# VH-VL binders against NAD kinase (nadK), part 69

Target 1, 268 residues: NAD kinase (nadK), of Syntrophomonas wolfei subsp. wolfei (q0aze0)
Amino acid sequence: MKIILVNNRFKENTEKKAQEIAGQLSALNVEVIIDNGLDEPYAGTVDFIMVLGGDGTMLRAARRYGQRAIPVLGVNMGTVGFLSNIEINELAEYLPLILREEYSLEARMMLEVAVFQQQSLLTRVFCLNELLLRSNSPRMLSFALEISGQKLEPYRGDGLIVSTTTGSTAYSLSAGGPIADPQLDAFIVTPVASHIINKRPLVVSPEREISLHLLEEREAIIGIDGQIKMDFGAENRVLIKRAPHPLLMVNLKAKPFFTSIDRSLQRQ
Short names: E, the ipSAE of ESMFold2; O, the ipSAE of OpenDDE; V2, 0.75 times the mean of E and O plus 0.25 times the DockQ between their complexes.

## First folded at step 2 (VH-VL)

Design m2 (from r1 with heavy chain D99E P100G Y101F Y102L D103E S104W G106P L108G F109M Y111V; framework fv_ragifilimab; at its last look DockQ between E and O 0.04; V2 from the best seeds 0.00; counts 0 for: pae O 13.2 > 2, placed apart)
Fold by ESMFold2-Fast, scan of step 2:
Structure m2 (fold): chain C 268 residues (1-268), chain A 122 residues (1-122), chain B 113 residues (1-113)
Amino acid sequence: as target 1 above (268 residues)
Amino acid sequence: QVQLVQSGAEVKKPGASVKVSCKGSGYTFTGYYMYWVRQAPGQGLEWIGVINPNSGGTTYNQKFKDRATMTVDKSISTAYMELSRLRSDDTAVYYCAREGFLEWSPYGMDVWGQGTLVTVSS
Amino acid sequence: DIVMTQSPDSLAVSLGERATINCKSSQSVLYSSNNKNYLTWYQQKPGQPPKLLIYWASTRESGVPDRFSGSGSGTDFTLTISSLQAEDVAVYHCQQYYSTPYTFGQGTKLEIK
């Protein structure tokens, strides 16, 4: 058995805890690879991925490893979030279940985001929450949105979010998008500060392809899960579709999504 | 071992069409874009187009858009490039090549077929 | 279209000496978001397909000898062979894959003096 331990050594200072857990797993005849975000993703085969940290660390792990169809467990290190399943102080209790492969899996859709210069592919990334198109200057954007070849009327505003249902409680929520059951597969398309009063969030089939391009020269950025930024200009086009594989999230204990989100909204 | 094996040499008359095949082996065929490139005798390399073997999506060099057709057959890990309405200046070696991909970004054509000589003469 | 221009068209270098080949693009091939230059160098010997030598302007392909190196950024690029060997006699091509149509330089023929 080989396990990857993903941690954020810089922000959450979880590297020492990862070393301790690696020692415990090695004592149980488990091979451990530590991924602290500084090196390239581990290229070999692994059986399980354990993410030590908050939602940000899980988003990075999903981007790096989510397409390999390997079980991924979120272990919370003290940051409140939605993507972890157990707390760090519960790990010892659940470790025997992990090693015996006694857990259920929840599939979470991911986005495949491809950025083109003309028709040249510049980059293709995967993400769990969302793609954000936004202005990087005081000026509004004018941009075109196509859904499965259907050209919508031009958008004007600060930007647009294309989100998974998992991402419905992230940036899309702040921009006025709906709260979606993460067990549903759908794209949520949410305008950011639209100048056109009647532009509303759209919920569309995950089988659709979404494309975006600017209609005029502007400074814009494509953001991925709030962690990657890419320059986006009038010569660029982005294509968004369902990623080939969902993230397989490990469920060791029930986590009540609706009551959790309801409590979270009281803080706003 | 990763290999691309192309079909054999062709001799065609002006106005005819030619279809070149490229069979991939030793890798996940649908995981990598496939490029088509040609080289006329004593000349430089010229890009024809690229196909995504997973989706069948294509991008053509505008110079060839009206005459070139790229397709794939996933079941036999084979890509095809057909060029119609052949002219004498289409005489060239035609190559298929695989797009290398690393760190979420393409890095060029890392594996090439052996080439297919297409001669167009009256 | 991005035009790729190589210089010189041909170059003769003595065995063991340094060979330098230049490539210029009419537009920048630097992708600012990842700070990578979408430029490759290929080696082509007579009767053979091109072989990838250098990608992202300066990263050596696996199996390529250390004497080959690439440098440059944006629009100006250089391929250097630090100590020419007999097997290095070939035509060298630069290529951009930043924007379609993908374009190649005209090639530089490297010969022994």
Scores: ipSAE 0.468, ipTM 0.774, lowest interface PAE 3.1, mean pLDDT 89
Fold by ESMFold2, look of step 5:
Structure m2 (fold): chain C 268 residues (1-268), chain A 122 residues (1-122), chain B 113 residues (1-113)
Amino acid sequence: as target 1 above (268 residues)
Amino acid sequence: QVQLVQSGAEVKKPGASVKVSCKGSGYTFTGYYMYWVRQAPGQGLEWIGVINPNSGGTTYNQKFKDRATMTVDKSISTAYMELSRLRSDDTAVYYCAREGFLEWSPYGMDVWGQGTLVTVSS
Amino acid sequence: DIVMTQSPDSLAVSLGERATINCKSSQSVLYSSNNKNYLTWYQQKPGQPPKLLIYWASTRESGVPDRFSGSGSGTDFTLTISSLQAEDVAVYHCQQYYSTPYTFGQGTKLEIK
């Protein structure tokens, strides 16, 4: 069995713990690849991904590995979030189940984001929480939103968030979007500081295509999961679709989403 | 380890040009804006401009717009700043610096190159 | 252009004592959409590049000791070193990145008295 152990190199607790866990797994004849964020994603075949850390580390793992249909387990290292399943002090208890593959999987929709320059594909990325279109200056944006070829009235404001249901509790929530059940597949489209009356959040079928482009030359960016930033200008268009594969999250321990909402949101 | 490594010191005559390089490693080079800043001896810091390494788009401090040219070669994760028509008051240490970005917001220049001394003298 | 003015230009403080450096911007650097001040403090030791110390006016960068703190909002900002150590001798710069051109204060030289 070969696993990737994902951590954040700049959090010493996670780096030390990753080395300890890698040693324990090696003693059980498990091949371990450590992804601490320094190198390109591991390109070879693996059976399981273990994420040591908080939601940010899980988001990086999802972007790097989510399209490979590999089980991903979130292990919390003391920062309570929405994407971990077990605590680090419980890992020894659950490790036999992990090695025997005795767990269930929860699918979480991901976004496929394609950025074009005119007609040419410039880049394609995947994300778990959201795409943000945002002004990169104090000036507002004027931009067009199209949903499956249907042009909505122009937007004017600081930007727009297109999130998954998993991302509904991230930046979308701060911008006034609804909390969504992460088991649903949907886009949540949330305006950021819109100056146009009645531009309310939209919940959109995952079968739709969402397209964005600027109506004026402005300094803008596309942000991915709050961690990746790309320039976005008048020559660009972004297309957003449901990704071909969901993130397959390992479920070893029940984590009731709805009974924990207030506690989790207050700690953010 | 996130690093910015700049080219070595240069000595130039007035009227010449200089091109300083800045190679980024340990991060996604195209995902962060790159700033250029200079510091004359005994003086404060002066912002020259910013380049988006993904698109090549630039914004210059107006003071430098007619003399500075920022470019990137993203295949080797390297940014460049060229300053033309050099004068003696262009003698300075020239820095590249990466824009830090967290929680959907920039937070300043979180990683700096070691600096490149450019000396302009007759 | 937004002008950044630091005071004092230089400051001498005894080891273990409190050092205070002020920075004023000619316009607000509070970005209303995210409620963050686009104001950063850098520490620069002789022969070295600047080092990011405090961002968003009051948030310490990772690895920066607890004795460094920042405060203020809008146009008036303060960097405080609660108990000066010998290694804190440096020039300190404030910078706005609210609008281009991004500008720095003139710098404050901090020395041991």
Scores: ipSAE 0.000, ipTM 0.464, lowest interface PAE 12.6, mean pLDDT 87
Fold by OpenDDE, second read of step 3:
Structure m2 (fold): chain C 268 residues (1-268), chain A 122 residues (1-122), chain B 113 residues (1-113)
Amino acid sequence: as target 1 above (268 residues)
Amino acid sequence: QVQLVQSGAEVKKPGASVKVSCKGSGYTFTGYYMYWVRQAPGQGLEWIGVINPNSGGTTYNQKFKDRATMTVDKSISTAYMELSRLRSDDTAVYYCAREGFLEWSPYGMDVWGQGTLVTVSS
Amino acid sequence: DIVMTQSPDSLAVSLGERATINCKSSQSVLYSSNNKNYLTWYQQKPGQPPKLLIYWASTRESGVPDRFSGSGSGTDFTLTISSLQAEDVAVYHCQQYYSTPYTFGQGTKLEIK
């Protein structure tokens, strides 16, 4: 068995724990790769991904490895979030199940985000939570939204969020988006401080494509999962689709989503 | 195997139009952007434009915007480039080329047609 | 438009020797968001279409011999053939695909000395 340990190099406790766990796994004849974000994603084949930390680390892991259809386990290390399955102190207990591959998987839809300059594709990224288009100045943006070729009225505001259902409890929620069942595949399109006061979020089929572009010469940014930032101007276009593969989240410990929403949100 | 096959050589008079075809095979035609590039005898390569075979969206080099028309027939996996108001300096080998992708990232024109010589002479 | 300039226009190198071709862009083709250079090298033999050699400035296309390498970042790029072989006689083109219109260098003709 080969496992990737994903941690945050800027969190000393996660780094130390990753090294400790790596040692333990090695003693059990498990090959271990540590990804602390410093290097490029490991390109070789692996059987399991263990994420040590909070939601942020999980999001990074998802972007780096989610398209590879590898089981991903979130191991919480003292943070509050929605994406961890077990606590670090429970890892020893569940380790035999992991090694024997005795766990269930939950598929979570991811976004495929493509950024264009005219017809030239600049970059493509997969992400678990959301894409954010936001003004890079105190001025509002004017941008066009198209859904499956259907052109909506131009948007004016600080920005727009296109989120997965997983991401519905992230920034989209803060912007007034609905909470979505993580077992549902859908896009959530949430305006950010729209000039139209009552502009409502849209729930969109994952079979559709969403396109955004600016209608004026202003500076904007594309944000991915609150971690990646890209410059975005009038010459750029972003296309959002359902990713070809979902993130396969390991479920060792059942967590009731709806009964835990209030608790989780109150702690944030 | 992936390949692009272009139409045969053309000889045209100044002022005429030429339409070059490019048929893709061995891959999903609509999944890859198609580029058109030309090369005058003994000269470098010149980008004409790009078309999205799925949507029909196009971007042209401004130099050719008023004379070049790129189209596709998805039903037969064929791209077309028409150049009108031909002049002698349009004499060149015209290429179609597919944009290559690796792990969902573009990385250049990985497959080229064999080229179509278009000669413009009075 | 981004102007691509190659140097030299022509180059003669002995078999087994190193060949170096330079390419300069009038503006940076480095995308800050992913730290990749949108620069490609093509090889074109007489009577043939161009063949992709190097992409992202330094990554070899599949099937390209190890003696070919690309380097550089921003505006200055280099194609190197560590040990010239007879089959390497060709015209080499650099190209930026950072922004439309895509533009090519004028080409460099590589011959055996």
Scores: ipSAE 0.225, ipTM 0.719, lowest interface PAE 1.6, mean pLDDT 92
ESMFold2 (binder alone), look of step 5: mean pLDDT 93; pTM 0.949
OpenDDE, look of step 5: ipSAE 0.000; ipTM 0.464

Design m20 (from r4 with heavy chain G99D L100H Y101K S102W S103L G104P Y105S Y106T T107Y; framework fv_ragifilimab)
Fold by ESMFold2-Fast, scan of step 2:
Structure m20 (fold): chain C 268 residues (1-268), chain A 122 residues (1-122), chain B 113 residues (1-113)
Amino acid sequence: as target 1 above (268 residues)
Amino acid sequence: QVQLVQSGAEVKKPGASVKVSCKGSGYTFTSYYMYWVRQAPGQGLEWIGVINPRSGGTTYNQKFKDRATMTVDKSISTAYMELSRLRSDDTAVYYCARDHKWLPSTYAFDIWGQGTLVTVSS
Amino acid sequence: DIVMTQSPDSLAVSLGERATINCKSSQSVLHSSNNKNYLTWYQQKPGQPPKLLIYWASTRESGVPDRFSGSGSGTDFTLTISSLQAEDVAVYHCQQYYTTPLTFGQGTKLEIK
C-alpha cells in the first residue's frame, strides 16, 4: 500500500507529526510520500491520502488530488474545523481500520474553475469550497452573471461567491449565504455585500454552468478556496461547473454536521 | 466470528497438481492479505506466498514461484493456492492465514485455516 | 534469506516451573525507523494450526495469558512461560517478518516432565 501524507511545512507541529506518522507507516510496510506543499503534486498512483492539519490543509489536498477518486482522510491537529474526521490523538486507534479499508466514503462535490483571457484558456483548477470574485479597491464592481446561457441583470457590488455545499459554511456564510447540507449537490451563488444589495443568494443545480466577466475595467481578483489569488480584469472570463469527480472523504466516526454548525453559530 | 475454512484432504500422484481453497467469513475479505504456509510432517513451517485479495497482487517465495499459483474469488470470499508438478516431498499440511487485525500488512498471522493435508505418493 | 534457529529442539519442564525457548536470526530484525523487532512467536498444538502468541518480539496478542512473555532484540530472542500449565504442551515457532521470504525457526517441542 502507498499513502500520501499531506501536511503544511509552515506549521511546525504538523511537519513533525507527519515525519512520525511516516515512520510508523513505513514500519508497517506502507510506502509513504510526503506532500508538504512545496512541490508539484505527486504524479504516481497511490491508494490513500492522509491529511494532517486543519481545513486549510484539506482544501489544498482536495485541489491537488481530489479528482483522482482516492480516499482522503482529514486528521485534525488542533484547529477546530469541518473537514477533519478524527483527531491526531485518535490516529493510533483508527490506523488498523484505515489500513484495512474498514471505513465508509462520503462524496463531496467540487468546482471546476476555468479562467480565460479573451478566448484563450489561462488556467483550470479544482476546488472544494468556493470561487470568490471581489473588488481589489474601494470601487464597486459591475459584472455579468450567466447561468446555463441565461444572462441575469448586471450585478453591482463588492463581488460574488460561487460555492459548493461544503463551502456553504466558509466564505459564503460570512457573505450571508445559506447553510447547506454538504451531502447535497448544488451551487450556492452569494453576492458580497456592498452599497446596494439588490440580489439574493441563489441555490442552483450542480449541472448548471456559471460564467462571470466584468462590465467595466476595475481592479478585481479571483480567489479560490482562500488560497489561490489571481488578477481579474475586463478582458477575463471565468467558467464554473461541477468537477468530473467528487472528493471521496473517509468517514471513520460520526461527526454530526448540524450539531457542529449549531454550536459554531451560538459562539458568534 | 472470524474464521478461515479450508478444503478437505487430497491424495495426489507425483507430477499432478493440487488446488487448495480457503473461505473467509466474519470479516471484510478484501481488507486482509491472505498468506499460504505449509508444514511437512514433523517439520517446521515454510512460507509459500501472499496475495492481496482486493487487487489480486501476489508475492511468492522464490522456492515456489515456478509451481505455485495464488488466486482469489472475491464474490465468494475464497482464496486458492494451486501447486503443480507435485513431488513426494510436497507432502504437507497447507495452511491459509490472514494478516493481523491490528497490524495489517505486517506478515504477522492472527487467524489461520484448519489446514489441508496433501499427500503425494505413487 | 534470514535463517531462524531455535534452541533447544525439545525440552521437558515440570508443571509450575519456568520454560525458556530461544530464537536466533542470522541478521538483525530490528528496524531503525521504529526501533521494533519484526519477530513473532506461535504456539502449535497437535493437529491444530499455529496460534499467534507474541508480535513485535514482546507484545502479547489479545487473550494470551500473562505467563507468556517475549524478550530480546536484534538477533537474539526468548519466549518465556513463567509457570507451565498442562495446556501449554505444544510446539513453539518463531518467525521473522523483517523481509521476504518470511522464515520460521525449526520449532521447539515443549513437554511436561
Scores: ipSAE 0.000, ipTM 0.385, lowest interface PAE 19.6, mean pLDDT 85

Design m21 (from r4 with heavy chain G99V L100S Y101K S102F S103W G104S Y105G A108P I111Y; framework fv_ragifilimab)
Fold by ESMFold2-Fast, scan of step 2:
Structure m21 (fold): chain C 268 residues (1-268), chain A 122 residues (1-122), chain B 113 residues (1-113)
Amino acid sequence: as target 1 above (268 residues)
Amino acid sequence: QVQLVQSGAEVKKPGASVKVSCKGSGYTFTSYYMYWVRQAPGQGLEWIGVINPRSGGTTYNQKFKDRATMTVDKSISTAYMELSRLRSDDTAVYYCARVSKFWSGYTPFDYWGQGTLVTVSS
Amino acid sequence: DIVMTQSPDSLAVSLGERATINCKSSQSVLHSSNNKNYLTWYQQKPGQPPKLLIYWASTRESGVPDRFSGSGSGTDFTLTISSLQAEDVAVYHCQQYYTTPLTFGQGTKLEIK
């Protein structure tokens, strides 16, 4: 059995714990590969991915490995979040179930984001929560939104979020988007500080393609899951589609979504 | 506009502690790592550590691990670096710096605070 | 720890002439999986914090004049200023971000001759 341990090299607690867990797994004849984020993703075949940390570390793991149909387990290291299934102090209890492959999987949709300069593809990335288009200056953006070739009236404001249902509780929520059931596959399109008062969040079929481009030369940024940043100008276009494969999240412990989100919202 | 504004100069006696602050503005404070670096007069730069403002997770240079403590207060977008048991050779300008380039896993320091001079003398 | 060594410690160059600063790492900072050199250059003017000039050994930061260029791979790196201007008087530092602890060279002081 070969397992990737994903941790954050700049979080001392998770790095130390990853080394301890790697040692324990190696003693059980499990081959362990450490991914701390600096290197390119491991290219070989693996059986399981264990993510040590908070939601941010899970988002990175999803971008690196989510399209490979490998089970991914989120192990919480003391941060509050929605993407972990067990706590670090529960890992020893659940490890036998992991090694015997006695767990269920939950599929979570991902976005495929392709950025173009004119007709040339610059980059293609996958993400679990959202793409954010935002101004990188005090000036508002003017931009065009197309949904499956249908051109909407121009947007004017600070930006736009295109989110998965998993991302509905992340930046989209902060911008006024709806909370979505993760069992649904949908894009949630949420404007950020729109100048037009009647611009509302849209919930659209995951079969649709969404494209964005600037109508005026502005300093803008494309953000991916709040972790990746790329400059975006009037010569650029972004195309957003449902990714070919969902992220396969490991369920070892029942975690009811609606009561969890309700408790979280009452605490803020 | 991105700015990192640090606290003012400090004069400390050997054995004391100093706590330097760094307030970020013009960006989402929790989306970028904060680094701490120092520079003794006329010398090169020396890395102290890094903190993830979202989680409070830290990684220290082993040289400073037993004396340095990095913390954040998210409510005021401020990071802190406290150095205890000060010695005369801790006299330096202390900088906070942000990692701005994240597209390909960059760790270059894109934005720096203005620096805080800490003088340790008897 | 990776030790970064710069040469020369100080350099005097006439306005409009080329300035060359070298940086050597004690271990390779080239990663075999992505073929990138984890090496940056900073400019530090008197009384100011360092300013990022170049990352990935040769990629110029936005807003940095095109007279600045970086080259090299593995353990040997060079910063070149093709036509020195008065505002370029500064101390220049190289840094590796291949592994922790992050380490810097001792600095090279650039002066007008």
Scores: ipSAE 0.000, ipTM 0.371, lowest interface PAE 19.5, mean pLDDT 85

Design m22 (from r4 with heavy chain L100T Y101I S102L S103K Y106F T107S A108P I111Y; framework fv_ragifilimab)
Fold by ESMFold2-Fast, scan of step 2:
Structure m22 (fold): chain C 268 residues (1-268), chain A 122 residues (1-122), chain B 113 residues (1-113)
Amino acid sequence: as target 1 above (268 residues)
Amino acid sequence: QVQLVQSGAEVKKPGASVKVSCKGSGYTFTSYYMYWVRQAPGQGLEWIGVINPRSGGTTYNQKFKDRATMTVDKSISTAYMELSRLRSDDTAVYYCARGTILKGYFSPFDYWGQGTLVTVSS
Amino acid sequence: DIVMTQSPDSLAVSLGERATINCKSSQSVLHSSNNKNYLTWYQQKPGQPPKLLIYWASTRESGVPDRFSGSGSGTDFTLTISSLQAEDVAVYHCQQYYTTPLTFGQGTKLEIK
């Protein structure tokens, strides 16, 4: 059995914890590959992925490995978040259950993002939360949105977010989007500071294809999960659709989504 | 004929460290786990940890994690367990024991060393 | 942690008679997929290291006399010596190897009446 341990080497004690866990797994005759984010993703076959850290580390793991249909477990290292299932101090207790496959899986949809320059594919990336189109200057963007061949009236504002339901509590929420049940598959399309008063967030089928391009030369960027940034100009267009495979998230214990989000939004 | 031979008895002062050795013979050293267990006078058995000689990977009992260090020298088929910052209640017979390597599982302790008495006193 | 509790702490049995030692785990040591109990019994004679007697709750180790048998499943286990011999005077320990930390019972001292 082979397991990838994903960690963030720049976050306090995570490298030390990754080595400790690798030692524990090796003692159980498990081969361990450590992915600290510096190298290319491990290309070999693996049976399980364990993510040590907060939501940011899980987002990176989802982009690197989410399309491979391998179970992924989020292990929280102290920061409160939505994508971890167990805490680091619980791992020793759950480790035998993991190795015996005594867990359930929850599928979370992902986005496939293809960016074109002129007529050529520039890049293709996958993400768990969202794509953000935003202005990189004080000037408002003017851009076109097409949903499954349907051309909407032009948008004017600071940008647009195309989110998964998992991403509904991330940037989309901050921009006024709805909170969505992560068990649903849907795109949430949320305008960022739109000048047009009647532009509202849209909830659309995950089978739809979404296209974006600028109508005027502007300095803009495309952001992926708040971690990858790409320049976006009038020569570019982006196509967004549902990724071929969902992220398979491991459930070792119940995490009630609605009570967690309710507590997060209510101070008292 | 499988045999585990441990180092001789030791007397240490409080605050010192002790390193116990366990030499395996009669089998392929890297194909079996090496467990460490102790037994205080008149008390039961207490597990310290396990090392996989093939990988060097270790799992410790949380109680000993900050003081115990398990290592292996494959070239001489010998495992070591070092316990630091000794207290009088660390006085015990320390055993090494072998177990079959099973994928994802621990195993029974099928062969035991003769034991090493460590006495901590001033 | 899985807590292992043995009973009795000590017992005296006449030569040729049956000795029974019990071991309880605070949670199940039965693996649902392979249907095996991760429980062992060890014999420790005075002045000697422990010796493996029984593993998988009921499998007798090679070279162990057939008067020794193990039974039970889940949380309740028993070691039986059908006809006690003088050489069986020892402390008997149960142990689980299902989860970390690996844990032992407190031991049961077996003596001749």
Scores: ipSAE 0.000, ipTM 0.467, lowest interface PAE 12.0, mean pLDDT 87

Design m23 (framework fv_ragifilimab)
Fold by ESMFold2-Fast, scan of step 2:
Structure m23 (fold): chain C 268 residues (1-268), chain A 123 residues (1-123), chain B 113 residues (1-113)
Amino acid sequence: as target 1 above (268 residues)
Amino acid sequence: QVQLVQSGAEVKKPGASVKVSCKGSGYTFTSYYMYWVRQAPGQGLEWIGVINPRSGGTTYNQKFKDRATMTVDKSISTAYMELSRLRSDDTAVYYCARDLYKWGSSHYGMDVWGQGTLVTVSS
Amino acid sequence: DIVMTQSPDSLAVSLGERATINCKSSQSVLHSSNNKNYLTWYQQKPGQPPKLLIYWASTRESGVPDRFSGSGSGTDFTLTISSLQAEDVAVYHCQQYYTTPLTFGQGTKLEIK
């Protein structure tokens, strides 16, 4: 068995823990590749991906490896997040199940984001939570939204979020979007500080294509999962669609989504 | 080391123009927005504008829109701010400052500042 | 334009004592949809450019000592230095980035008593 351990070298103790776990796995005749974010994603074939860290580390792992249809397990190293399944202190208990492949998989949709300049593709990225279009100055944006070729009335405001259902509890929630069952496949389109009355969050079929472009030259950015930022100008267009493969998340322990989110919101 | 180095002090007569330069080093120049801010002696800070070094796109304070011009030369990692039709009350230290975040900012903090350029306008 | 007003204009505080500087905006700089306050604090020593201390009203910039903290929301903001040190003598400026033009307070001069 060959496993990638994904960690964040900049988080306290995560590199040390990754080395400890790698040693433990190697003693069990498991080949281990460590991805601490410094190098390019491992290009070879692997059987399993173990993410050591919080939701941010899982988002990075999903962008790097999510399209390979390989099981991905989130192991929380501290504060409980939404994308981890087990805690680090539970890993030894569940490790035999991992090695015997005795677990279930939950498919989570991902976004494919393609950024164009005119008709030329500049970049293509995948993400688990969302794309954020936002103003990068105190000046509001004026922009166009098209859904499967249907042109909506222009938007004016700070920006727009196009989210997966997994991302419904991330930036989209903060901007007033709905909480969605992550087992549903849908785009959630949430305006950020719209100055146009009646611009409401939309829940859209994942089979649709969403495109965005600026109607006036403004300073704007495209944000991916809160981790990647790209300049976005009036000569740019972004196309968002369902990614070819979902992220395959490992379930070793029942993690009831609704009671978890309810507890989190009740404590606010 | 990330650094912004500005051109030296200038003395100008009323009606003249001044062009202040700001050279970035130690980072990818086109990845960060550049702000221009001035401070008259003993006074507060006053925002002039911001430029995206990649596109050349600008946003100006309306007070300066008719007299200020911000530009960049990407080949030498240098931003410029030209102020025309100078008056005595334009006497100030002019600063360039870099945005806090790479590839556009979700935070409009200015984390790295130039040393300042004193522009004195007198007859 | 949003007008930023700082108080006091100057204050003298003994070494090791708490310093408190206030900043008031003429209208709210809290964005309703993202619940963020578009406010920064800067430190400026004589002959030097301003140095970023705090952004988003309460987020401390990397390398800024823990004794500096920002608080407040909407129109009323506070910069606190919990235990004044000699190197903290400076003029402190607040700034809003909610609307164009970006505007600064008049500055508060902090001196050792």
Scores: ipSAE 0.000, ipTM 0.372, lowest interface PAE 20.9, mean pLDDT 86

